# Designs tried in a protein design chat: VH-VL binders against Large ribosomal subunit protein uL10m (mRpL10). Part 146

Target 1, 224 residues: Large ribosomal subunit protein uL10m (mRpL10), of Drosophila melanogaster (Fruit fly) (q9vpl3)
Amino acid sequence: RGKINIQRPKAPHYERARVVAVTQPKYPELPKAKSCFKTRAERTQQQQENPYNEIIAREVRNWLDHSRLVAFFHLSSITADDIFRVRVQLHKQNLHLKSYGSKIIEQAVKNTRYEAIVPLFHSNHCIVFSPDPEKTAALLRIVRRVPQMVLLGGIVEETMLSRNQLVAYAQMPGLHAVQAQLVQTLSQAPGHLIQQLQAHQNSFVQVLDVHAKNQMNEETPKST
Short names: E, the ipSAE of ESMFold2; O, the ipSAE of OpenDDE; V2, 0.75 times the mean of E and O plus 0.25 times the DockQ between their complexes.

## First folded at step 16 (VH-VL)

Design ka11 (from ka1 with light chain S91Q; framework fv_anetumab; at its last fold request DockQ between E and O 0.35; V2 from the best seeds 0.71)
Fold by ESMFold2, fold request of step 17:
Structure ka11 (fold): chain C 224 residues (1-224), chain A 119 residues (1-119), chain B 111 residues (1-111)
Amino acid sequence: as target 1 above (224 residues)
Amino acid sequence: QVELVQSGAEVKKPGESLKISCKGSGYSFDEYWIGWVRQAPGKGLEWMGIIDPSDSYTRYSPSFQGQVTISADKSISTAYLQWSSLKASDTAMYYCARQWDYSFPLDYWGQGTLVTVSS
Amino acid sequence: DIALTQPASVSGSPGQSITISCTGTSSDVGSHNYVSWYQQHPGKAPKLMIYDNSNRPSGVSNRFSGSKSGNTASLTISGLQAEDEADYYCQSYNSGSHWVVFGGGTKLTVL
């Protein structure tokens, strides 16, 4: 219609039932965007609203804190039926397929040991969470059959693993014995948990930084 | 220690059927896929498709869909590539290779099976 | 399907460093793609030399290195030796077509 001024965007009136008005905090309401594409703007608007963004970010932190298995994937175009089928199949194994905006992930992991994962979410992605690290093999068997999902890496028992390390982990005999050793080692050195995760985070970032730098420029120092 | 051993060279006539094999050893055969790769004389490598030996899940490149059949018998750690009716254009070297999934490397290769289709 | 672009041939003298390029699109040689490199001597099966863009399998000389920048992957061979004379192929997974793709191959000649 007429030229929409950025100073006076048409206010999107989401349902203004009294319940909605009561639950809104004093923080700024939804940002008003000058976008030609409402579908992306609507998703961004919901994620950029500070009170709702923090609620979602706390959900992500809760998943990260209580998941002993986290896996990261690049996600290509996929039909709603196919992704639903994958989600159901994973859910039966106590594996929870989620996707969050990069700003939500950034807010969720700010000042945490997982801050290095943020660059993974600047393009199409999904994450699988589970409290059960012994389900890593089941996860990988399911996702191997999904051409649209490419394994990038993961976190097992608070240890960041490359995709090759995650596959090797899934193949180890005596998975419960390995999990017991990981838990016992971490429990014996609580002060070392932060240092070990920061060291693994830096190693994980170096692997992922090669990935991200390949998007940005030609020259990178080669690691051996 | 991972090894893929393929069946010997074949000389066939157009219209004949053929089934070539790839036997894996030194690893748990049904934990990895087997991919098939074609190399025509003097040409490059072409990915034909894969099989998961655990349940015979297969997927073919569009160029080879309906042209070949990929199968496996996990009880003898063997994958197969099969033609129902060979053409002269099927003359090539055929490799099997091990792969975790589509985005992972073909880390171990068979020695190749030369198929010659002559009139 | 969509093949990755490699030079048809490259040559170098013993002791030199050479680089073989592999160019694709954002769907096959982009930020989320993993590129592998294979060496094939005449009459032999291909051998994996580089995986996941820059990793070397055990038993592969550290004279071989891999990198990826933009939509181009590169295989670098330092200290060129006669036994490096072979065909070299890059390989990726195309996220648009969902098929494995190879480059056309590069014949390396050691002068």
Scores: ipSAE 0.790, ipTM 0.911, lowest interface PAE 1.0, mean pLDDT 80
Fold by OpenDDE, fold request of step 17:
Structure ka11 (fold): chain C 224 residues (1-224), chain A 119 residues (1-119), chain B 111 residues (1-111)
Amino acid sequence: as target 1 above (224 residues)
Amino acid sequence: QVELVQSGAEVKKPGESLKISCKGSGYSFDEYWIGWVRQAPGKGLEWMGIIDPSDSYTRYSPSFQGQVTISADKSISTAYLQWSSLKASDTAMYYCARQWDYSFPLDYWGQGTLVTVSS
Amino acid sequence: DIALTQPASVSGSPGQSITISCTGTSSDVGSHNYVSWYQQHPGKAPKLMIYDNSNRPSGVSNRFSGSKSGNTASLTISGLQAEDEADYYCQSYNSGSHWVVFGGGTKLTVL
């Protein structure tokens, strides 16, 4: 009786193999344990129906509607402490730093005049809101020193501006300053006009005087 | 017109100190930053660092950190790049350029300062 | 050293269109970071040709155009002229390392 090689059992006879193959219990494929890790897609779908997202979207819309200055930034990895510091600095200037998910932003601006900003929000972003467009320069001064914040653009007085336009806007003299200059210019205009009018009048008088003097000299009879 | 004018070419020996300058004009000097760029002979552009002249805030590329000092005097609209001890490897063209911040382009460039360090 | 990758050289004939690529990472070109392009003639300072991926400064020929897709930015020069022979550098900001990065440069030869 040949030593049954337990390590390499001889293949069963064909008929036995067939019976074994047929009688092998087809164990129902154990339901693939739905990995508790909801696929990003499932999370996204559940997030869409989350009443909380709607609330946040409304908040974003409210900020957009009531802000005269909005600036958009790409936000790279930043520590909580660093972002807090920036937030405090901005807050001192009545600038409000907020961060929202891209989906929330999309939902918030959907079918609004702000829909064009959606392409700016493909990654981590933050938004700064202000009721005062005159704070643009202050905003940019602060955020320029934050390497984690990259200016993408903004909205000023309901007008969407590129990052370059926003910088240019910040460099413009304040509306009040311009107004003051205008007032000064306008206040000087009458003086200049008067001076010009007087100059012509004076010139005319001078010409008349010269003419009168010449006539008087002609009327003086040469007393021979 | 915006213009950056750099100091003239320098020929130095190893171990010597050097300070080169970049003077800006035609714009508000304190509103823009000044970046420095090195270009070794036959090599590419290397960003060295940047300075905000308004308060002399500076940032360096890691490769240049501790190797050079960037400074500015806003009163005369001038930025500086200096070495405490030059090396032969410091031989290069050095450019200053105006830059709004890190993410903005270098929109105006100086003419460059050639620094030659030879024994 | 974190650098953007450019081809060492590109060549074209007069009148042709050529493209120079600039490849970075998700922390620079691939992010919302803007790409700029510079032209440098021998012995001259670099000149800004394209900023913010596709914008041309005043005075730059409309033959120069820029684009960005994914981690790659591209400079296209249409109607190639002899005067276009120069070194071209791309530049961006690296949001991971927080410093400005240049490409290695591309020598454009007009054949």
Scores: ipSAE 0.874, ipTM 0.947, lowest interface PAE 0.5, mean pLDDT 88
ESMFold2, look of step 16: ipSAE 0.778; ipTM 0.905
ESMFold2 (binder alone), look of step 16: mean pLDDT 89; pTM 0.915
OpenDDE, look of step 16: ipSAE 0.858; ipTM 0.937
ESMFold2, fold request of step 17: ipSAE 0.063, 0.761; ipTM 0.566, 0.896
ESMFold2 (binder alone), fold request of step 17: mean pLDDT 90, 90, 90; pTM 0.931, 0.931, 0.933
OpenDDE, fold request of step 17: ipSAE 0.870, 0.872; ipTM 0.944, 0.946

Design ka6 (from hd3 with light chain S95Y; framework fv_anetumab; at its last look DockQ between E and O 0.34; V2 from the best seeds 0.67)
Fold by OpenDDE, look of step 16:
Structure ka6 (fold): chain C 224 residues (1-224), chain A 119 residues (1-119), chain B 111 residues (1-111)
Amino acid sequence: as target 1 above (224 residues)
Amino acid sequence: QVELVQSGAEVKKPGESLKISCKGSGYSFDEYWIGWVRQAPGKGLEWMGIIDPSDSYTRYSPSFQGQVTISADKSISTAYLQWSSLKASDTAMYYCARQWDYSFPLDYWGQGTLVTVSS
Amino acid sequence: DIALTQPASVSGSPGQSITISCTGTSSDVGSHNYVSWYQQHPGKAPKLMIYDNSNRPSGVSNRFSGSKSGNTASLTISGLQAEDEADYYCSSYNYGSTWVVFGGGTKLTVL
């Protein structure tokens, strides 16, 4: 009985070969390994289609809508430890440091009153949120000592402020302090009251003047 | 009105120590930082470093790290720049200036202190 | 040393408009960076003329204006006067190095 040559089996009869060819499982060509390097365009498209991005965008909107203080920072090269340190310090003051991608921000603020902030997010940025606008001074005190964080501006009580305006705001006596002073003034003799009211008005006018001067200076469109 | 007043001109020999001062007035001294700027004769401006007078937090430019010491006494609204051992190359005009933080401008300047170091 | 680049000198006649350029890197004069300009007369301390690219402090003449495009900031002086003859320095915070940098200065001569 002739040793079946298992190394070079005789080609099957034509009919059998046809049956074998038809019954061979057509394995779909393995998709050519798309180079792991998704083009920036593909990454952008995938990010737009990612339901996760929508969730994050909603989160951002939620933060914006519920925050009375929002501050925007440029973030340069910073270590994870340093970021963590800053985060802890901010957290102690009920300040919330967040970082989001530019696309997420764009999606989050599209067709909203916050759309003007989009140009701020062309590079690495972080945002600090707070429900309390009185924490502005505390925020600035902390971040001033972080050379890698540069103040760009903010939103206070739904008003967009430049970085200078934000600093000026932080330097103003707190509303409660002003109210307390007002109460004290009202409790004093009528003549002293008028003088103090005028002083407060003058101070307010000075602050407004500073604000107006700052607004006049902001009308130069940052040509992005 | 915001004003920074610096100490007078100094003539020193190499190896001597020196401390110059900058006194601020017309604002809350502890709310703003003080920067120091060097200008060698006929040369440009060089940022040396900065101090937060509220707690004496300091930062130096790398070129000046270990070469000078910046300090402040908030009780008298005064910032200081000091050398332990002067060099001839330290001959320059030194300016103090108010600065809110690193990224903010030097908005008010002292009149400058000329330091001359000659053998 | 990280420095901003300025022309060494610029000249103009009275009444003319001149522009001084300040060129940096993306870490100095980038789109989100702030440039300041200082005027220095001989034997005097520098004076802030422009901050945050285009803002004038109180007391500074409206003849001085600042702008920024890309990595280049510009100081424009309109209606040039004899008193404008001075050295001008641009300055910016360098985000990479995390310290303040100055330009080399520009000597403005009024002819």
Scores: ipSAE 0.849, ipTM 0.930, lowest interface PAE 0.6, mean pLDDT 87
Fold by ESMFold2, look of step 16:
Structure ka6 (fold): chain C 224 residues (1-224), chain A 119 residues (1-119), chain B 111 residues (1-111)
Amino acid sequence: as target 1 above (224 residues)
Amino acid sequence: QVELVQSGAEVKKPGESLKISCKGSGYSFDEYWIGWVRQAPGKGLEWMGIIDPSDSYTRYSPSFQGQVTISADKSISTAYLQWSSLKASDTAMYYCARQWDYSFPLDYWGQGTLVTVSS
Amino acid sequence: DIALTQPASVSGSPGQSITISCTGTSSDVGSHNYVSWYQQHPGKAPKLMIYDNSNRPSGVSNRFSGSKSGNTASLTISGLQAEDEADYYCSSYNYGSTWVVFGGGTKLTVL
């Protein structure tokens, strides 16, 4: 029989069932949230874009853009005191220890040549940034004493290097010392100074570039 | 040519002391670590520990902590493994090997030093 | 300490391909771990055959290749030759214990 009583209008049964379910959460759902399970609303809120992520991603981009040395490490369980001591030791060498979530790294390197670094950040990690590529040897000497930090690779002068290539780079003569000595020699013979400096810098980059490409041909691009 | 040359085989009795050596050449000795690896007769390889010859930073695996002493003299490009009191269970082949750090390979190995401890 | 798991022995005929496995945990044979392989002939020191999972040192035959998938690293020897008869060990740095671990070793017999 259809509904004839208009003196007490009721919400549609479908809409009322939905409203009641939302306004009266059942007991099992609440204990799940208390047991480290988040509610549906909290899960949805966690999936929303966080504007703070863009600010942090810009920080990462700024570090990448202004760092001529970047090194990536796997980070095992380490005490706060130990990692702080390492951070201080690195900072004395103008080496800056940082850690960022993989989502932020993805956002920071999107549409750049550095997208290949994203898989490195799907595990516990840390990154060292520095404007001073000549500090690579100092970096490696410090971190090799830290059993919880394991070198994964790096970026030097915008060239991606495997960990073996980074060690090899660290064993080369310091670019700054070589450049300073060359400039002093050329200043005593003032012809064509800027062209010779550019040629030496380009030749050094070319040697590293050829070495990096040869090593990449030996490694699969996306291995575990 | 990177080369690690170890001291000769040793035959000892329980309770005696022993120091064996590993001399590196063909590279800057203090740029790399020296690791020590034990191989008991018929058994596999066991990493014992390392030394950084540049400043004698050492680290031992838990199984060997307090059982041996690792040392180095970078002025003569030599690392050492020593026991203050040998046991029959110390009978093994002992290798030194070059290593950049913990996660890098042992890329060059010494020929090994056989230590035999018997009553 | 923890040891990486290898089969005790494998065998193959000349010209065949053989694979030696090395199984660990995510702390020693995980996605960002580096596995090395060593060959040891009787009475001789180990020799590095593969490093960083799949790289060959200069002078090592391209018949030797390495790979890693999940928590298992693999050494593959193609075109087996009599000289390949030896013991083979895998090794890695265990991130949990923070020290180097070896597999128990695999004796390869060429029939």
Scores: ipSAE 0.737, ipTM 0.888, lowest interface PAE 1.2, mean pLDDT 79
ESMFold2 (binder alone), look of step 16: mean pLDDT 88; pTM 0.918
ESMFold2, look of step 18: ipSAE 0.707; ipTM 0.869
ESMFold2 (binder alone), look of step 18: mean pLDDT 88; pTM 0.915
OpenDDE, look of step 18: ipSAE 0.848; ipTM 0.926

Design ka8 (from ka1 with heavy chain S54Y; framework fv_anetumab; at its last look DockQ between E and O 0.29; V2 from the best seeds 0.67)
Fold by ESMFold2, look of step 16:
Formats: C-alpha cells, structure tokens, sequence
Structure ka8 (fold): chain C 224 residues (1-224), chain A 119 residues (1-119), chain B 111 residues (1-111)
C-alpha cells in the first residue's frame, strides 16, 4: 500500500539504454587546451604518477594489515651497498625494509588509527614490516649496527609503541602469554606504564623466571 | 640494580701504555653497548665511541679513531679503553656508560677513571 | 667541535623555576632527534635526567621537565633546591655526522 516493490521490470530497453549512455561514468581528464603550455613528457608523467600513487598506497595498507610487527626509522644518507646489505640481513629474518613518500603514507593510513604516524615521514625514513612479532629482537640487533637508521617507534599486534616500549617488548622472555599481557598493559597509559616498568624491571624478570620454570614442570620427560 | 664500576685513577708518563676497565653488573652485559666519554680538566663531555660486548662491534668518533682501542670481555662483563702510547693531552677523566644504540641515552655511568699524564 | 649551544651559566633562587636551552641544527635538534639531559655535580659522574626530549627516568624528580621546539631543546627545573647546583649537558645523535654530540654545558648556580 505505501510500500513499493524495488523491482521495476517494465522499463523500456531503448529508454534504459539511452539513460545508461547519458549516465555512464566518464573519467575526468585534464583538458588538452588547459595544459597546452605543458610538454608531452610532463602530461604523461603527471598521469602516470596519480594511478601509481594509489597502487603504492594500497601496497602500504596491505603491508600494515598483514604485519604484526612494524618499525619506523629515520634514515640518513646511506650508500647503496650499505642499505642493500641491511635489506638482505633483514630479509633472512622475514623482515621487509621499505620506503614510501609522505603523501603515500598519508593516503595509506587515512581514516585509520595509524594517522598519528604521518609526522614521522616528513623527513627521510624507512619502515620494516614483518608478520612475525617475535622477530623484534632480531630486527633491533641488526639495525643497531646501522648508524644511518634511528628507531622512532613501532606497531606490535595493532598497538602503537614508543621506541622504548618496543625495546622493552623485545627484551621480554619468549613467553607468548606474558608478551601479550605486556602489550595490553602498555596501551593503557604508555608514559605512566613505562615509568613503572623501569622502576620494577628486576621484579618483572623474576616473575618471568618463575613462570618459565612452571611451564617446564608441566612437561614430564620420559623416565625410561 | 645496574652498576658500572671503573678501575682506579692512573698517573703515567708520556709514552707509557695504559688499559682501564669498566665492569657492569645488574643487567645482561651483552644486551647493551658500553660507550666511553672523555672529559678534559675543566672541559665538557666528548663521546669517544662504543662497543657492543656481544660480538665486539666497535665504532669510534673521528677525533678518537686510531688514538685509543675499545675492547670488551663479556665473560667477565668488562669493557676496556686502551692507549698504546700516552700523551700529556690524554690527561682527562674517562667515563664508561651504558647505551642501547647511538640514538639512545647514556642511562648509567661509571664513577670515572682519572688519567694523569705528566713528566 | 661543540655541536649544541648552551648558555655558559644560569642562576636562580630557591623555589624559582629556571630553563636551560640547547640549540642545534636540524641534524642534531630536529624533528627526528631525541635529546637527553645530564646533571653532573663537581667530581661526580653525569646522571641522566631527561631522555627522548621529555621523559624522566625512574628516580628523577618531577621538578625536572624537558621539551623541544624547532631546533631548541629546553630543560626546566621547578622549585629550585640547593642540590640542583651542578653542570647540565644536553646530548643528541647527529644524523649527518653519525656521532653522539654534547652541548658545551651550563653551570647552574642556586643563589
């Protein structure tokens, strides 16, 4: 009665074809007359850069979505041989070194919780991605030898960590449950928590040692 | 409790050799670097270089490259600063300090070793 | 050379607040640099007071605070006490030279 069926089978084919032709999307292009003072190379370069930027931004988003470990670094001038050596060392540990433009990073993290990372990319930078958060210690051991790379911070299990929090995470024993609890605690009040952890670091290590012994006692070796 | 304890003061003549030490305790010694800092009498602090005790990776400030040798023995949690031939200009206080990497602070310092080189 | 510029001396009375500046270039006190501050009493080793521009290590009084704006880092000491009389050094890692650099030091006198 007041309700209308959304199916409309009686539309004329010719009328619908004409309406579809008029309403078909037409991609906007730069008019040739408006850019007549630009060279052919400039126009071609501009057109290529726009679609390329969107593809690269999707690549960055894909890395962010599938990486449980992301680390951000400032990168100063470095030789091709040195950066290649670092990339190979990292790749052996399933750590993937990438660099992207600031605008591409902005596009990739737009409307996400990671928008806060954009200021890190106003200077020269690089990013390391990995699906393996347990490789954080290996990552730090490699990059600490690279004078041109300065750790700025990271993301572990979708939680943003300061560089000090990332180092603390890497120094925890290999108890996965304890590492997950620490990441959760760090996200509540990062500055306050770090101060507390620094004050009680020895006590925390002692608790982890007791936990590890309890896990070993749960495994019974073969007697005979 | 993190602590760095350095060897005692030294009085030497020009041309003599010297090796001073810095022993760390209260933490895993090979997880952090040891940096060395020089302070000439009445002057400021100068970063000399670092060592990673894990594998003896070392790096020197240009002003000190070839002037000193930094080494470590992780089995006894000790780092060393060594001169093969002292000069009067080496008279200074020498500190060791713990550092995660280049861009991290020197968070714990030794008490210092005064080296006096005079005729 | 001295890469970071600090005033040679500052003074204040007990209970006052003072600020010590540390000025460098965009390579040593820029957006990507982490500045630390050290306190050194006469005849004693330096002690870390501020790291990563504004963080306090455990055991450092909340009277000490740090900040950075442009190419200048600042250490502010509120509620001055006689024990604060010391030399203060700023430090950072220079992205161009790849060395740790210190400021020339500031002697704080509590009047």
Amino acid sequence: as target 1 above (224 residues)
Amino acid sequence: QVELVQSGAEVKKPGESLKISCKGSGYSFDEYWIGWVRQAPGKGLEWMGIIDPYDSYTRYSPSFQGQVTISADKSISTAYLQWSSLKASDTAMYYCARQWDYSFPLDYWGQGTLVTVSS
Amino acid sequence: DIALTQPASVSGSPGQSITISCTGTSSDVGSHNYVSWYQQHPGKAPKLMIYDNSNRPSGVSNRFSGSKSGNTASLTISGLQAEDEADYYCSSYNSGSHWVVFGGGTKLTVL
Scores: ipSAE 0.766, ipTM 0.899, lowest interface PAE 1.0, mean pLDDT 80
Fold by OpenDDE, look of step 16:
Structure ka8 (fold): chain C 224 residues (1-224), chain A 119 residues (1-119), chain B 111 residues (1-111)
Amino acid sequence: as target 1 above (224 residues)
Amino acid sequence: QVELVQSGAEVKKPGESLKISCKGSGYSFDEYWIGWVRQAPGKGLEWMGIIDPYDSYTRYSPSFQGQVTISADKSISTAYLQWSSLKASDTAMYYCARQWDYSFPLDYWGQGTLVTVSS
Amino acid sequence: DIALTQPASVSGSPGQSITISCTGTSSDVGSHNYVSWYQQHPGKAPKLMIYDNSNRPSGVSNRFSGSKSGNTASLTISGLQAEDEADYYCSSYNSGSHWVVFGGGTKLTVL
């Protein structure tokens, strides 16, 4: 009984081979292992379609809409510990430090009055939000001592300010102080006007008196 | 008008101590920082360091760390630069300048203090 | 030492326009960093001429203009005058090292 060569089986008869070839289960080609490395483009596309990004974008819009003070900073070589330290300091002043991706910011401000801020977010950045524009001075005092944070600009009362304008704003007396000064100035105006009017009247009377005295002296005949 | 006035020229010997001054006027002294800049004879400008007069917060360039001491007295609107032991290589013009922050320009300068260190 | 690169010297005739370049890195001149320019006459203190890349302080002639592209900042002086003969320094905050840096300076000669 010839040992069936199980290592090299004789090729089946042509007809049998055809049947076997047709009956072989066609396994779908395993999808070529898409390189686990999503291209930057694929990552960007996936990020745009991520419902989570929409939620975050809405959050950003909400912060922008409810903040009277917004400041933009460039971040350079800052550690998590440093960020945390600054965040704590800011939080004590009711200032909120946030960081978002550039794409999220773009999505958040698209077709809004804030669209002009997009160019500020090409690098590592953070945003500080506050409901109180009077906290500008406090904010700047804190962040000046953080060399990793570079002031780029801000929004105060819906007005976009350059970094220099923001500094100038922080140095201005508070609105109430300015109003008080204005009221004081206005309250003094009537007094000055009255003084000026009275000064003219007094001057006129003095001139008349001098004239009258001169006339009297001319009428007094030198009694030789 | 904003003005920074520095102390007069100094002639010293190696090993001596020196303290030069920079007095600010025409602005709130504690709202701006004071930077110091060295210029060796015939050379360029070198940033030395900066001080916040408000609480005397100070930062130095690495090249000047431990070589000089920057201080300020906000009560008299004056910043100081001092050496404990002068070297011949310290011969230079020293300028103080107003600077709001690290990333802001030096917008107003003192007239400079010439320090000459010779044996 | 981290420094900005300037040409050692530039020359021009009266009435001409000249440009001084200042080249740095992405940590100083590049990105969102700001460049300043200073003028220094012999025996005098430096004077701020340009800040934040292109802004002129009050009292500075409109003949002076600044620009920045990439890692290079430029100071342009139009209508060159004899009084413009001086040393010019660029400066920037370095975001990597966290201190202020100066260029090597450029001697401008008016011929």
Scores: ipSAE 0.855, ipTM 0.933, lowest interface PAE 0.6, mean pLDDT 88
ESMFold2 (binder alone), look of step 16: mean pLDDT 92; pTM 0.943
ESMFold2, look of step 18: ipSAE 0.752; ipTM 0.897
ESMFold2 (binder alone), look of step 18: mean pLDDT 90; pTM 0.928
OpenDDE, look of step 18: ipSAE 0.845; ipTM 0.928

